# Ledger of designs, part 6: VHH binders against NADPH-dependent diflavin oxidoreductase 1 (ATR3)

Target 1, 247 residues: NADPH-dependent diflavin oxidoreductase 1 (ATR3), of Arabidopsis thaliana (Mouse-ear cress) (q6nps8r221to467)
Amino acid sequence: KPDCFLKMTRNEVLTKAESTKDVRHFEFQFVSSTIEYEVGDVVELLPSQNSSVVDAFIERCGLDPESFITVGPRETENSSFSEEMITQIPIKLKTFVELTMDVTSASPRRYFFEIMSFYATAEHEKERLQYFASPEGRDDLYNYNQKERRSILEVLEDFPSVQIPFDWLVQLVPPLKPRAFSISSSPLAHPAAVHLTVSIVSWITPYKRTRKGLCSSWLASLAPEQEVNIPVWFHKGSLPAPSQSLP
Key: E = the ipSAE of ESMFold2; O = the ipSAE of OpenDDE; V2 = 0.75 times the mean of E and O plus 0.25 times the DockQ between their complexes.

## First folded at step 1 (VHH)

Design c2 (from b1 with K98R R100E L101Y Y103R S107T Y108D P109Y; framework vhh_7nfr_2)
Fold by ESMFold2-Fast, scan of step 1:
Structure c2 (fold): chain B 247 residues (1-247), chain A 123 residues (1-123)
Amino acid sequence: as target 1 above (247 residues)
Amino acid sequence: QVQLQESGGGLVQPGGSLRLSCAASGFTFSSYAMSWVRQAPGEGREWVSSISGSGGSTYYADSVKGRFTIARDNVKNTLYLLMDSLKSDDTAVYYCARDEYYRGSWTDYFDYWGQGTQVTVSS
């Protein structure tokens, strides 16, 4: 369960228009309960995935984003976040994917390709997937998957004959994880606010794919008027409370 | 700024029906999921039902499935709970709450609550 919720009140570009960097100042306020923090403490934010990407994933799986699912205990045991939240209450499939399955930024691991090979109906795809999962294919898999930062959705789209049952995809797709940021505000100066200075992450892969950081790009796209409640967790900074001073 | 105002509670005999309403103001109503939560005397809060912002998805606690219907009118910014076949165990204060996450397990983290409306089921 998150510690509390934050709502964005400011989104300001700090870098000049001609700069190759995009650095932003974000201000947030507490929605209901406040958490005590200090400068340099860490806040973790859970990003929202792009609705169109989620819809594309669900369509790729041959499912209806408006359909309902019920999740059992085995399906919720991968993280405390998903374990606590998803209990036998029917949930819309699109909402489930948006909040629990990282189809946007996470790359599949070797085992995912092995499982894909069992569900491939095209022989040439099956052979390629078996090769990727083999010791002989490790370097080619690294170039295809890790160097290019291909997402779960992109990999499934590259192998269109593969039809993995959705209950297996719930187990195989990496969970959507919060991202950590250092707090730049002081509660002494701003007791009801949290300020973050965030570099908006983007890069180009060796094969000319443009990649963006999921959480930083999502934050950059938010407008204060959207009234989005962001689940957050607070952690103490790296400097421990002093139990004794210098001699 | 955000206000949620329930109405429609009252005294009803077992097997009767009631329609609860919740008037919402101060936010973009269609952008938020909404929930009904009840609290019986001396008990904790129990999630009853949730509805997505569009109204396309609805969820119910097992104790009320088949008896209660949640609905919303996004033009009028109003949430409804239609309660049928009421039982004495349904006696509670009913609250409407703003719920962006469509998850009953997160009721402790709902950000805004109405003042509540009393429902009493007795002979």
Scores: ipSAE 0.000, ipTM 0.154, lowest interface PAE 17.0, mean pLDDT 80

Design c3 (framework vhh_7zox_3)
Fold by ESMFold2-Fast, scan of step 1:
Structure c3 (fold): chain B 247 residues (1-247), chain A 120 residues (1-120)
Amino acid sequence: as target 1 above (247 residues)
Amino acid sequence: DVQLVESGGGLVQPGGSLRLSCVASGFTFSRYDMGWVRQAPGKGLEWVSDIYSGGDTGYADSVKGRFAISRDNAKNTLYLQMNRLKPEDTAVYYCAKEWYGSRDYYFDYAGQGTQVTVSS
């Protein structure tokens, strides 16, 4: 379970309009119990996925977003939030996908392409997927998948003959993970508030696709008036949590 | 949570051997492709070797024929046997989960690393 929930009270652009950088100041207040923290401590936030992308994924899979499901634990790594949801009562499919399955920002693994090859009905798609999953296709898979940061949804759309059963998709789609940020506020100066200074992540791939960071872009899109309750976890400060990159 | 703990690094003379180990926890090890990546002083990250969940292996041209990657799924452990070491192999070696191809930084998680120094 998350330690508590935060609600955004301010979203301010710190960079000039002419800048290629988008750096923002966010202020949050505690919705429930306050957590004791110090400047430089880390807060992890669970982002919300874009509803239209989730809808597109559900439509691509031929599923009913309003159906109720009960799902056991995934064999892939899960956030604590996903574990808690899975072991609870039945939930709506759309809600389950939005909160547990990273269909928007995560790229599929090699094994996903191997499984796709078993469920492809078009021969040319099956051959391509088998190649990607092979040792011979390793560099081409990297260029297609990782270098271009294709999402689960984009890959499924590129191979329309593939129809993977939903229970396998739960295992294969990467879990939605919290993102870590250093706290810039002091509880002495701003009691009951948490402030973050966040660079809004965007980059251009080798084939000139514009990509955006899921959590930073979601925060930038939030209006304080929406009163969104954000699940958060607090950790004692030392260094910002390492991303999926080496130092 | 995911943990990768490397060991086995050290100082060796050119032509020597070392075996690196990586103990994994927090995920179903047998289902994931694993690899070794390294960073030499003042250089970028370099892919060294990978091993698929099914056992197929790949190697960078610079280490092919000298290094051997293996895994023990019962022990959740990844190995790198390094033979005929060269000064150019001097680097911090990182265990990596979900490495794809021979490019920098595209993996799910990496450990803290273990230092290998090859010097006479």
Scores: ipSAE 0.011, ipTM 0.441, lowest interface PAE 8.9, mean pLDDT 81

Design c4 (framework vhh_7zox_3)
Fold by ESMFold2-Fast, scan of step 1:
Order: sequence, then structure tokens, then C-alpha cells
Structure c4 (fold): chain B 247 residues (1-247), chain A 121 residues (1-121)
Amino acid sequence: as target 1 above (247 residues)
Amino acid sequence: DVQLVESGGGLVQPGGSLRLSCVASGFTFSRYDMGWVRQAPGKGLEWVSDIYSGGDTGYADSVKGRFAISRDNAKNTLYLQMNRLKPEDTAVYYCARYDSGWKYEYGMDVAGQGTQVTVSS
């Protein structure tokens, strides 16, 4: 669960329109409880997923977004606030997917392709999925999946005969993870505020697909008037490289 | 909470053998591809070996024919049997869980604390 919630009070473009960079200044206020922080501390923010992508995922999987579910413990490197709350109370499927399942930015693991092969009804799709999951398919899977940064939804759309049960999807779809940012404000000058300077992440894949950073692009899209409560966690000093990256 | 606990490192003579173990907890071990990476003093990480959830294995050219990776899903344990060890195998060995198949670029979900292997007379 988060330490507290922040709401955005300012979203300002720092770069000129002709620049190849999009750098923003964001200001946030604490919603109810404040956290003590220092210059050089880090805040992690849980991004919100695009609702149309979530809707498309639910439709692709043949699920009812309005059905109520109760989910047991979900494996994660960090306990998320949404997962802990959801295991206690029945929740709408759409809300559960939005808060816990990264269908937007995460690429599926090799095991996802293995399970897809068991639920494929078209023979050519089953054979391709088995190949991707095999040792012989490693390099082709890397190029298809990781190098192109295909999302869970995009992969499922590429294999339309596959129908995976929801209980497997909960285990297979990567969890929605917070993203870390360095705090640029001083609590001495701004005791009830958090300021971030963020580069909006965007790149083009080898097959000319435009990819956006989930959290940075979501922040760029927010208006202060929307009054969105953002779940956040605070950490002392700078974070090390992500746990999956040892260099 | 996800944990990887490594053991089995130590000092060994050239030509000798060691068996590394990694005990996993906090996740469904049998569903994940697992691997070993190593870091020699003053060098970057080097991928050593992987094993898919289904049991298929891969090895770096530098260790192929000498190392054998295996897993025991009932014990949530990953192993690396290291044979015919060379001084250049001296490194800290890390157990890793793979989240995306980025293993050739050290794309790992979780890594353990590491275990030191020293090959010398």
C-alpha cells in the first residue's frame, strides 16, 4: 500500500515546440497526510493505464468488465496497495485490470507464449507459439516481443485464436509497477508540495512503432483540473538501478 | 516477498567442481525461466546459463560442455553444476528470475545476493 496520495497542481512544458525533447515541470500537493522528505529523495508514482487499452484487453479476452471478482494473493516484487485491498473486497473486473495488470506497457514473458500455445485453437498459431517458447525460438522471440516492446494486448491481438482463462491471465500478466522520480523541490521552501522535472519518454522501434513511457506520458496528459489522486511511495536518497538490472 | 538465496560458492583448484544452489521463495517458481549470471572483478555482468520453466537449457559458449543447469520445482531450487573449472570462471555468481527473455542483455526480474567462486591453486 502507498505511503500517501498526491494531486497535480501544475503541468508546465519547459522545452520549446521545435525541440526534439519534451521536458515538463510538475507540481503536486499532498491530498491528506504529508511525508517528510529531503532534497535528493525519490518518489515512486503508480501510473494510470489508458482506459481504451484496458477495455480492448477485456474484450479481447471475452470477459465481462462489470463482473465482480475476489482475487487471492498475486505474485509481485513489491506489495501494491491495489492488490492488498482487492484480496479483501470483491471488485469489478475492469477496476482490477486497471489497477493491477500491466496490459499497456509490459511485454509478456516466455512462459506466457507457452501457455498461449495450450489455448490456441488455430494450428498455425499453436506452432508459432510453441516455437517462440522453445530454445530454438529464443532470438525470434526477442526480436518479436522485447525488441519491438509489444504489450500483452498487442501479443494477444496477434494470436486471435487464443482464449486464456482469467485465472491464468492474473498469473501471467505482469503487475502494474510504480515508477521512480527524483524530487526537485526542497521541503524548506515548499513544505506541503512535491516538484518533479520529468523527460517525457518516447522512442521508435525497428518496425517504426512509436512507444511512450507509461508513467511519463500519463503525467504529461494530466490536467490539474482533473484532481486525480496519485498513489505514491517515498524513498531516501537515489534509488539503485532496477532490481532486474545489475550493471 | 520474493527472495533468492544462493549457496555453494567457495575456493576450488583448476579442474575442480562446485555445485551452486539457489532457493527461491515468495513466487510460483515452476512458472519462471531462471538463470545464472556472473561478474568477474572489474568486469560487467556475463550471462552464464538459463533454464526454461519446461526444462530446456541454454549456455554461454565459455561454459558450454562444462556447466549444467537444473531445477527442482518441488524444492523451489535452481542448481548450477560447474565442472572443469578454470581461473577465468572466478566471479560472483547471481541467481536470476527472468521476466521477459532479455537474458542476453541481462534482462532479469529478480537477482539474489550472489555467491563468490574463486578458482586458484
Scores: ipSAE 0.000, ipTM 0.228, lowest interface PAE 13.9, mean pLDDT 78

Design c5 (framework vhh_8cml_1; at its last look DockQ between E and O 0.07; V2 from the best seeds 0.00; counts 0 for: pae E 8.2 > 2, placed apart)
Fold by ESMFold2, look of step 2:
Structure c5 (fold): chain B 247 residues (1-247), chain A 124 residues (1-124)
Amino acid sequence: as target 1 above (247 residues)
Amino acid sequence: EVQLVESGGGLVQPGGSLRLSCAASGRTFSDYAMGWFRQAPGQEREFVALISWSGGKTDYSDSAKGRFTISRDNAKNTVYLQMNSLKPEDTGVYFCAADKYWSGYERSDEYDYWGQGTQVTVSS
């Protein structure tokens, strides 16, 4: 499904050490088939999540990271789905979570709290979750969850009696999304290479927690020697793009 | 308006045990995460233990791990610190603190309400 893979060859800090901003220059080379691109094109990269946090999520949910699962599209909508498009490929549970489920940065939606209430066994937790899911609890939920930018794992840790089946978790946990970056290199000047200029995203929440953008901080943490293959997608640029904000 | 009152401090010999209590009034106790901090003479206030609003998450400083246990009784609006295998280094004033965001943290500046403290002295 990705167009190709890239491998990082350079990670250079552009901002001064005393600066409050962290801006990096990244260089990548193609790992497999070269993709033709032009100045002004966009590349999307799929970030990798912190493995220790993914492990903590799996353990918190009582799951076996080495088990194999089969995932396919549901036939529960009014649209038809042809047999030739159904793929039932086994994959390790940990690999599926790492690649598809944003357990480290995305905040859960209100419906997640409603489903948690059905799976809570401690009465204090069930009552709190029911309140959060109700119209009366809307403002308190926003302050607790969205305004503080709590992650899926942080919420689950606050409600330890909740045990949600994996099938529900797959539906409820926000998907891990690729992030888009403008390409700063020309293929004529830098054959078979892609260069990016990226601002490393961080902010402070109302309760003074420091949060970091998933993709930008992950890129900053990579070393060229690691030989990490990054799945990417290329898109043509045809109109002037609005100002970009990166996670 | 939340009031916290610590008790259970006192003089104990090395290797002994104490149980500290922190009674809360004013607001529903189960709305708050709770922490214990201590301050030795001439030193900064330091983190000892925390417990989330539900009681499901606890954490301890390196010096407290394996010796101290934090717990809470939401029916009695009380948090406890069971302190075993006490050492002279544990001497100080122990403070209870409450955090309105229900998760508890190890940093003292993240707690909104504080008790007046209870003295713990470990000496022969």
Scores: ipSAE 0.013, ipTM 0.328, lowest interface PAE 8.2, mean pLDDT 81
Fold by OpenDDE, look of step 2:
Structure c5 (fold): chain B 247 residues (1-247), chain A 124 residues (1-124)
Amino acid sequence: as target 1 above (247 residues)
Amino acid sequence: EVQLVESGGGLVQPGGSLRLSCAASGRTFSDYAMGWFRQAPGQEREFVALISWSGGKTDYSDSAKGRFTISRDNAKNTVYLQMNSLKPEDTGVYFCAADKYWSGYERSDEYDYWGQGTQVTVSS
């Protein structure tokens, strides 16, 4: 469960227009409850995925976005999901995908390709997937998938004959994770507000694909007028915030 | 759509060497395995060599093995065929082909795109 919700009140570019870098100053207000924090503390934000990507994923998978599902806890070693967020309460499939499944930025694991091979109906696709899943195909898979930072959706689109059951997808798709940022404001100076200085992440892959950080780009795209509520978690800043190098 | 353009063909003496190049259009070159085929006059098109998406895997026909080397530079959208110790039997039109999937040399009909070919003539 999020500690609270924030709403953006300012989106300011700090870098010059001529700069290749995009660094921004964000200001947020507490929407629900005010959390005590100190300068240097960390706030984790759960980013919102592009609705078109989510829709495309749902469509690609042959799912009904309006259907209701009940999903049990995911047994993942690195599940950043609070057990509290995984409820046995029926939820719309689209909402579930939006909030829990990273279909936009995370690259699938090798095992995902293995499972894909079982659900491929086209022989040539199956063969490629088997190759990717094989020891011989490790390097090619790495270059195809991880190095290029292909998303789950992109991979699935490359193999149109693959139809994976949703229960498998829930297990295979990397979870949507909150992203950590160091708080740059002082509650003494700015009560009931949180400021972040964020470098907007963008990079070019080896094959000249432009990739963007999910959370940083999402934040950059937000306008205060939209009044988007952002779920957040606060942590004490004993350690520097994780680098924003990961999408 | 991917356009393939072969180059590097020509006349060479037996025992000589040639390096063929195939340039691909577009930004999706790395999404394709690349192959070389050849066709002699009056003969069927035959497999020569194949290279996987990143170059991690290669395959050769028996006739090409030990003499030919296929490689690729994805940054340049180019696949190469280094041909050494050429023989008169190697004479033919060499074609570059792109396959989205690893179909193997036995499945040449499954290749998605083909070049126009480049003539290689090995003669004394």
Scores: ipSAE 0.051, ipTM 0.530, lowest interface PAE 3.5, mean pLDDT 88
Fold by ESMFold2-Fast, scan of step 1:
Structure c5 (fold): chain B 247 residues (1-247), chain A 124 residues (1-124)
Amino acid sequence: as target 1 above (247 residues)
Amino acid sequence: EVQLVESGGGLVQPGGSLRLSCAASGRTFSDYAMGWFRQAPGQEREFVALISWSGGKTDYSDSAKGRFTISRDNAKNTVYLQMNSLKPEDTGVYFCAADKYWSGYERSDEYDYWGQGTQVTVSS
C-alpha cells in the first residue's frame, strides 16, 4: 500500500534548450493525506507503464486482458511474492500486469531463458535458448540481452514459439518497483508541496537503440493538467538518495 | 563466422519479377539476422529488407513494401528476396548481409558480414 498520493503541479526544464542533458524541476501537491517530511528525505514513486506495451505483452502471451484473476500465496508461503502481487479479491489481468509486472523496462535473467527453452515448440528456438542458458553461451547472451537492454516483451517477441504459462510468468517477470528520489523542497517554505530535481535518463546501446529510464521519462511526459494521482512512499534520510530511474 | 554468396541477379523488364538467393557457409547461419541492401550507380547503399534469425520478424524499406518478400530457410542456410513489380529505380547491386545480434537493423554499418553482391538491371 502507498503512504499517500501526489499529483504533479509543475514540470519545468532546468537545462538550456541546446543542452544534451534534460534536468527537470517537478512540483507535486498531496491529493488527500499529507506526510511530514524534511529536505533530503526520500520519496518513492510508482511509474505507470505504457498501456500499448502492456497490451502487446498480454496478446503475445495469449491472455485475455479483461479476464479476472486472483493471485494468492503459493502452497509454499515463503515465495518471493510481494504484498502488491497478492490479491484478496479478483482483479482484471490487464490491471494486474500494469501495476505489478515490469514488462517495459526490466530485462530477463539467464533463468528466464532456461525456462523459455522448456516451453519452446520450434527446435531452432529451443536450441538457441539452451545455448544462451549454458556456460558456453554466456557471452552471447550478455551481448544479446544485457548490452542491448532487451525487455521481457522484446525477448518473448524474438522467440514466438515460446508459450509460458501465466503462473510461471508471474514468478519470472521482474516486479514493477517504485523509484526513489531525494526531496529538494523545505516543508517550512512549501508545507503542502513536494519538489524534486530529476535528471531524465536516456542512453544509446552498442547497436544504436535509444533506451529511456521508465520513471524519469514517465515524469517528463506528465502534464499538470492530466491530474494523475501518483502512489508514493516516504522514507527518512539525512543524505540525498540517488535516482533509481536507471533501467 | 559466416561467408555469404548472392545469386539470381540479371536483366528484367519493368513490371517483371526476380528471386535473389544468398547462400551462407558455416554452421552459424541460424545465429544471424539477415538483410538485403542495394546500391545504384552514383548513390549510397540503401536498406531493402531484413529477417530475424528465427524468421519471426521481417521489415522492409518503404520502396520495397508490398512488392518484395524476404524469407529464409535455416535448414538450407539460405535467405531469399522475392522481387515483384520491378521498376527501373530498383536497378543496382544487391548485397546480402549478416548481423550477429539476431534482430538486425536498417543501417548498413551495423552488419558484420557481407556478400560481394549480385547485379539487378531493370530496363526495357
Scores: ipSAE 0.013, ipTM 0.385, lowest interface PAE 7.2, mean pLDDT 81
ESMFold2 (binder alone), look of step 2: mean pLDDT 79; pTM 0.809

Design c6 (framework vhh_8cml_1)
Fold by ESMFold2-Fast, scan of step 1:
Structure c6 (fold): chain B 247 residues (1-247), chain A 123 residues (1-123)
Amino acid sequence: as target 1 above (247 residues)
Amino acid sequence: EVQLVESGGGLVQPGGSLRLSCAASGRTFSDYAMGWFRQAPGQEREFVALISWSGGKTDYSDSAKGRFTISRDNAKNTVYLQMNSLKPEDTGVYFCAAHYYDKGYEPTSYDYWGQGTQVTVSS
């Protein structure tokens, strides 16, 4: 569970319009409970995925976004199963995917392609997936998947005959992870606020696809008037142990 | 290995439509991503549209978006380009091209090329 929730009060572009860099100043206020922090502390924010991408994933998988589910752990695949993926009461499928399954920014691992090959009904797709999962296909998989930074959704769209059961997808799709940012505000000057200076991540792949960082791009798109409650976790920036640091 | 032959080009008036076809020979057609490129007299080949080897993903140049649709029929070893609302600026030789398993936007990314089919938009 998050430590508390933040709400954005300011989104200001620091770079000029003609600049190739997009650097922003964000200001947030605490929604209800405040957390004491110090200069140099770190805040982790859980980004919201684009609703249209989530809808496309659910449609691609032949699922009903309005259906209710209850999720429990499975031992065979439990090593990547997060606490947020376990529900005690039924939750809507679309809400579950939005909050727990990174279909937008995470690339699948080799094992995902192996599993896809078992659920492919087109022979040419099955052969390609088996090749990618093989030692012989390692370099080609790297070029296809890693160099192009393909997402779970993009890979599933490239193999339309593949229909993986949802309970396997919950285990195979990487969990949606919070992203860490250094706090730029002083609690002495701004006791009820958290300020961040964020470089908006964007880059171009070898095949000229534009890729954007999930969290930084989401923050850049967020408007204060939307009144979005952002789940956050606070971490100390300075630790007693001499060798400890945060990335 | 694959060989490509384009057809369906011709003379059409502005606002008209044409459907281009590209027939591929070879057992591995379904392993290839396919692209359409065009070249006007005295200019370099430019990207028009692409479709992944599975058919699950398509992409278009800014000038083609909303007017052109790329599709493929792997059972017939054929890729199509449906062109609507044609403009004089669309005039050129249209080439289909094949890349082994991924999409590319530059001509140099493609391994195999057809001979081209002429499209002329004029009144």
Scores: ipSAE 0.013, ipTM 0.364, lowest interface PAE 7.9, mean pLDDT 82

Design c7 (framework vhh_sonelokimab_d1)
Fold by ESMFold2-Fast, scan of step 1:
Structure c7 (fold): chain B 247 residues (1-247), chain A 124 residues (1-124)
Amino acid sequence: as target 1 above (247 residues)
Amino acid sequence: DVQLVESGGGLVQPGGSLRLSCAASGRTFSDYAVGWFRQAPGKEREFIGAISYSGGRTYYAVSEKGRFTISRDNSKNTLYLQMNSLRPEDTAVYYCAAEYRYGDWSSPKEYDYWGQGTLVTVSS
């Protein structure tokens, strides 16, 4: 459950057009209830995943985006479910994936490749996945997966014969996590507003792929006219310890 | 095995467009990732772009700047390269390649199968 919702009111580029850096000033206002904060406190934002990427993931997995699901904890205490993945009321599969499963920015872990090998029907894919999951394949898996930061969807698309059951996908796909930013605004000067200065993350991998940070790129793409309600959580920043001046 | 045959090369005026085709035989086309490379006289083979097994992901060289588009038709077992706003610097032999290794999309060494190439000349 988020603390409240913010809506973007400004998206301003702070860097020159010819700069290799893209640094932006974002301003947000509270949608309904306000939270008390101080300069240097942290706000966590839950980014929205690209709808076309979510649709591609659902299609790749042979699932119906309009089907209703109810996700509960497994009987065993060793469930990998985060509480954010538990639903009390049936939810559409597409909505569940959009809000809980990081199919766009998270890379799968070694165990994901091991499970993929069990569900691969093409022999060459099965052999490659078994190799990646083996001690002998560890460095090649690092280059393929971590070094290139391939997403869950990209990996599934590279191995099209793999059909993993949805109950396994819920356990294996990393949860969509909020991203943390330091608040630059003062509540005394802007009592109904939150300001952030954000570096838009982008880089080119050794294999010549362009990679972008999910949350920073999503924020850069937002316009005030879109009226997006952003779920947020507030955390206190580190405070100076005045007692240190009086030992 | 798989065999690749490029076609569609020729002489084009600067600013013109050209579509190259690569016909694959042997293996099911959807079983492998494929890419396009080019080589100008006296230079090393240069990556243009690649497309994943399913067609769901495309990867382009940064220098291309949106002029080239890669697509595939698995039902026709064919890969395409649409080239727009051609420049004299685009003059090269264009090759298609099929990847069996799950490594660097831009490295010629990651591709196991190569076509013979098709010449594209951009000149007045």
Scores: ipSAE 0.005, ipTM 0.306, lowest interface PAE 10.3, mean pLDDT 81

Design c8 (from c7 with E99K Y100D R101Y Y102F D104S W105Y S106E P108T K109H E110A; framework vhh_sonelokimab_d1)
Fold by ESMFold2-Fast, scan of step 1:
Structure c8 (fold): chain B 247 residues (1-247), chain A 124 residues (1-124)
Amino acid sequence: as target 1 above (247 residues)
Amino acid sequence: DVQLVESGGGLVQPGGSLRLSCAASGRTFSDYAVGWFRQAPGKEREFIGAISYSGGRTYYAVSEKGRFTISRDNSKNTLYLQMNSLRPEDTAVYYCAAKDYFGSYESTHAYDYWGQGTLVTVSS
């Protein structure tokens, strides 16, 4: 569970309109409990995935977003789950995907393509997926998947005959992970506030596709009036070390 | 886990001074924020002061600010409390405690590791 929740109070562009970079100043307030921190400490934020992308993934997989599921013992090895999560009451499938499965930003690994080949019903798709999973297809898979940064959803959409059971999807889809940022504010100057200076990540792939960082683009899209409670974890900065003279 | 051992307590006259030490074994103090608490007979444990893991920030109970000074030496894994102008009301068992830097420095519930305490008696 998170240390506390933050709520955004400011979202300001720091870069000029003609700049190739988008650097933002974000200010946050503590929702209920406060955490003592120092300049240079790290805050981890759990980004929210786009609801339409989650919905598209669930529809692509032939699942019911409103169905209830229970977390089984196989989830104990997943970094998204503890024993406490496993013993909780049934949750909606859509909520489970939104909070635990990175369908938006993570690219599938080679093994994902191997499993897809077992569940492909179109022969040409099965052959392509077997090739990608083979040693002979390794370089082509790298260009298709890693170079282009295709997401789990994009890959599943490229192979529409594939129907993977949800049990396998839970094992194969990377977990949604928090992203870390250095705190730029001082609690002495701004009690009960946390400030971040964040570069909004965006790049273009070899085949001219625009890609955005999940957490930085999500933060840039937030408006203070939305009153979103963001789960956060705090970590101390690097330990102080004594100065060392060069030889 | 970290083990904390207080020392330096004893009997002092009103107006006197004492320096308490707290030695850590296990993890180094540089991994923890640390503080001092005291408990007088028949009363609850109360906050005196705390210092951040880096030593860059100190917190004091309003009633103790100016008479007591907290410091740390991370190279020796030791926390100190310098007590000046002692009064009979300062008679208590003094405890050192360690926490990660999350949560309030003033709350006993925020601290995970505690020493056994050292008795300070202020009387004539």
Scores: ipSAE 0.000, ipTM 0.137, lowest interface PAE 18.3, mean pLDDT 79

Design c9 (framework vhh_4orz_3)
Fold by ESMFold2-Fast, scan of step 1:
Structure c9 (fold): chain B 247 residues (1-247), chain A 119 residues (1-119)
Amino acid sequence: as target 1 above (247 residues)
Amino acid sequence: EVQLVESGGGLVQAGGSLRLFCAASGFTFSKYDMAWLRQAPGKRREWVALIYSGGDTDYADSVKDRFTISRDNAKNTVSLQMNSLKPEDTAIYFCARGYWDESKYYDYWGQGTQVTVSS
């Protein structure tokens, strides 16, 4: 359960027009409950995944985005919240994927390819997936998967004969993780506000694919008029560096 | 701050009807999904009905065709019309605000209103 919710009140580009860098000043206000913080404390934000990408994932898996599922202990293991924080409430499949399953920014592990090989119905795809999961294929898998930072959806689209049951996908797809940012505002100067200075992450892979940071790009796309409530968690300023390793 | 206040609970005989009300304050009501949940003695909280900010509704199987959830954005209220009440409907009923922008997860609850259905 998040500590509270923030909504964006300002999105300002700090870099010059000709700059190759996009650095922004974001201002947020508390939606309801306020949290005491100090300059240099950390706020974690849960980003929203692109609705079109989530829909494409659901369609690729042969599922109904409007169907309802019940959140159980195993299903909530991959979420940013727990069963103890919510009742046994039915949730739309699309909402569950959007909030708990990183189909957009996370790359699958070797084990994902091994499981895909069991559910492939085309022989050539099965052979390639078995090769990738084998010791002989490890370097080719690294180049395909890790060097290019292919997402879960991109990998599933490359192997269209693979049909993995949703219960397995919940276990295999990496959880959607909140991203951490240092608070630049002082509560003495801005008692009901949180300010962040954020570099918008973008980078190019060896084969010239453009990749964007999920959370920073999402924040850059938000307009204050959208009134989006962002779930947030606050931590004191000596937290270790975030484990997310996208540039 | 966000406040949800339930009313309308009481004692009714099996087959009777009750209407529950939830008065909301401290937020832009029309932008949020609203729900009713219930908790019977010794049991977990159970979701009963949901009304989305856009007006669509969903119901638990146990209450379909008997309960109707509605909202009045001008008055910042959510209502639950309960018909054909059964002893099994006896519980404390809670009004809840949608937890996520597009989800059924809930971040605020009222104190609840007691509904008792006698056999």
Scores: ipSAE 0.000, ipTM 0.109, lowest interface PAE 18.8, mean pLDDT 80

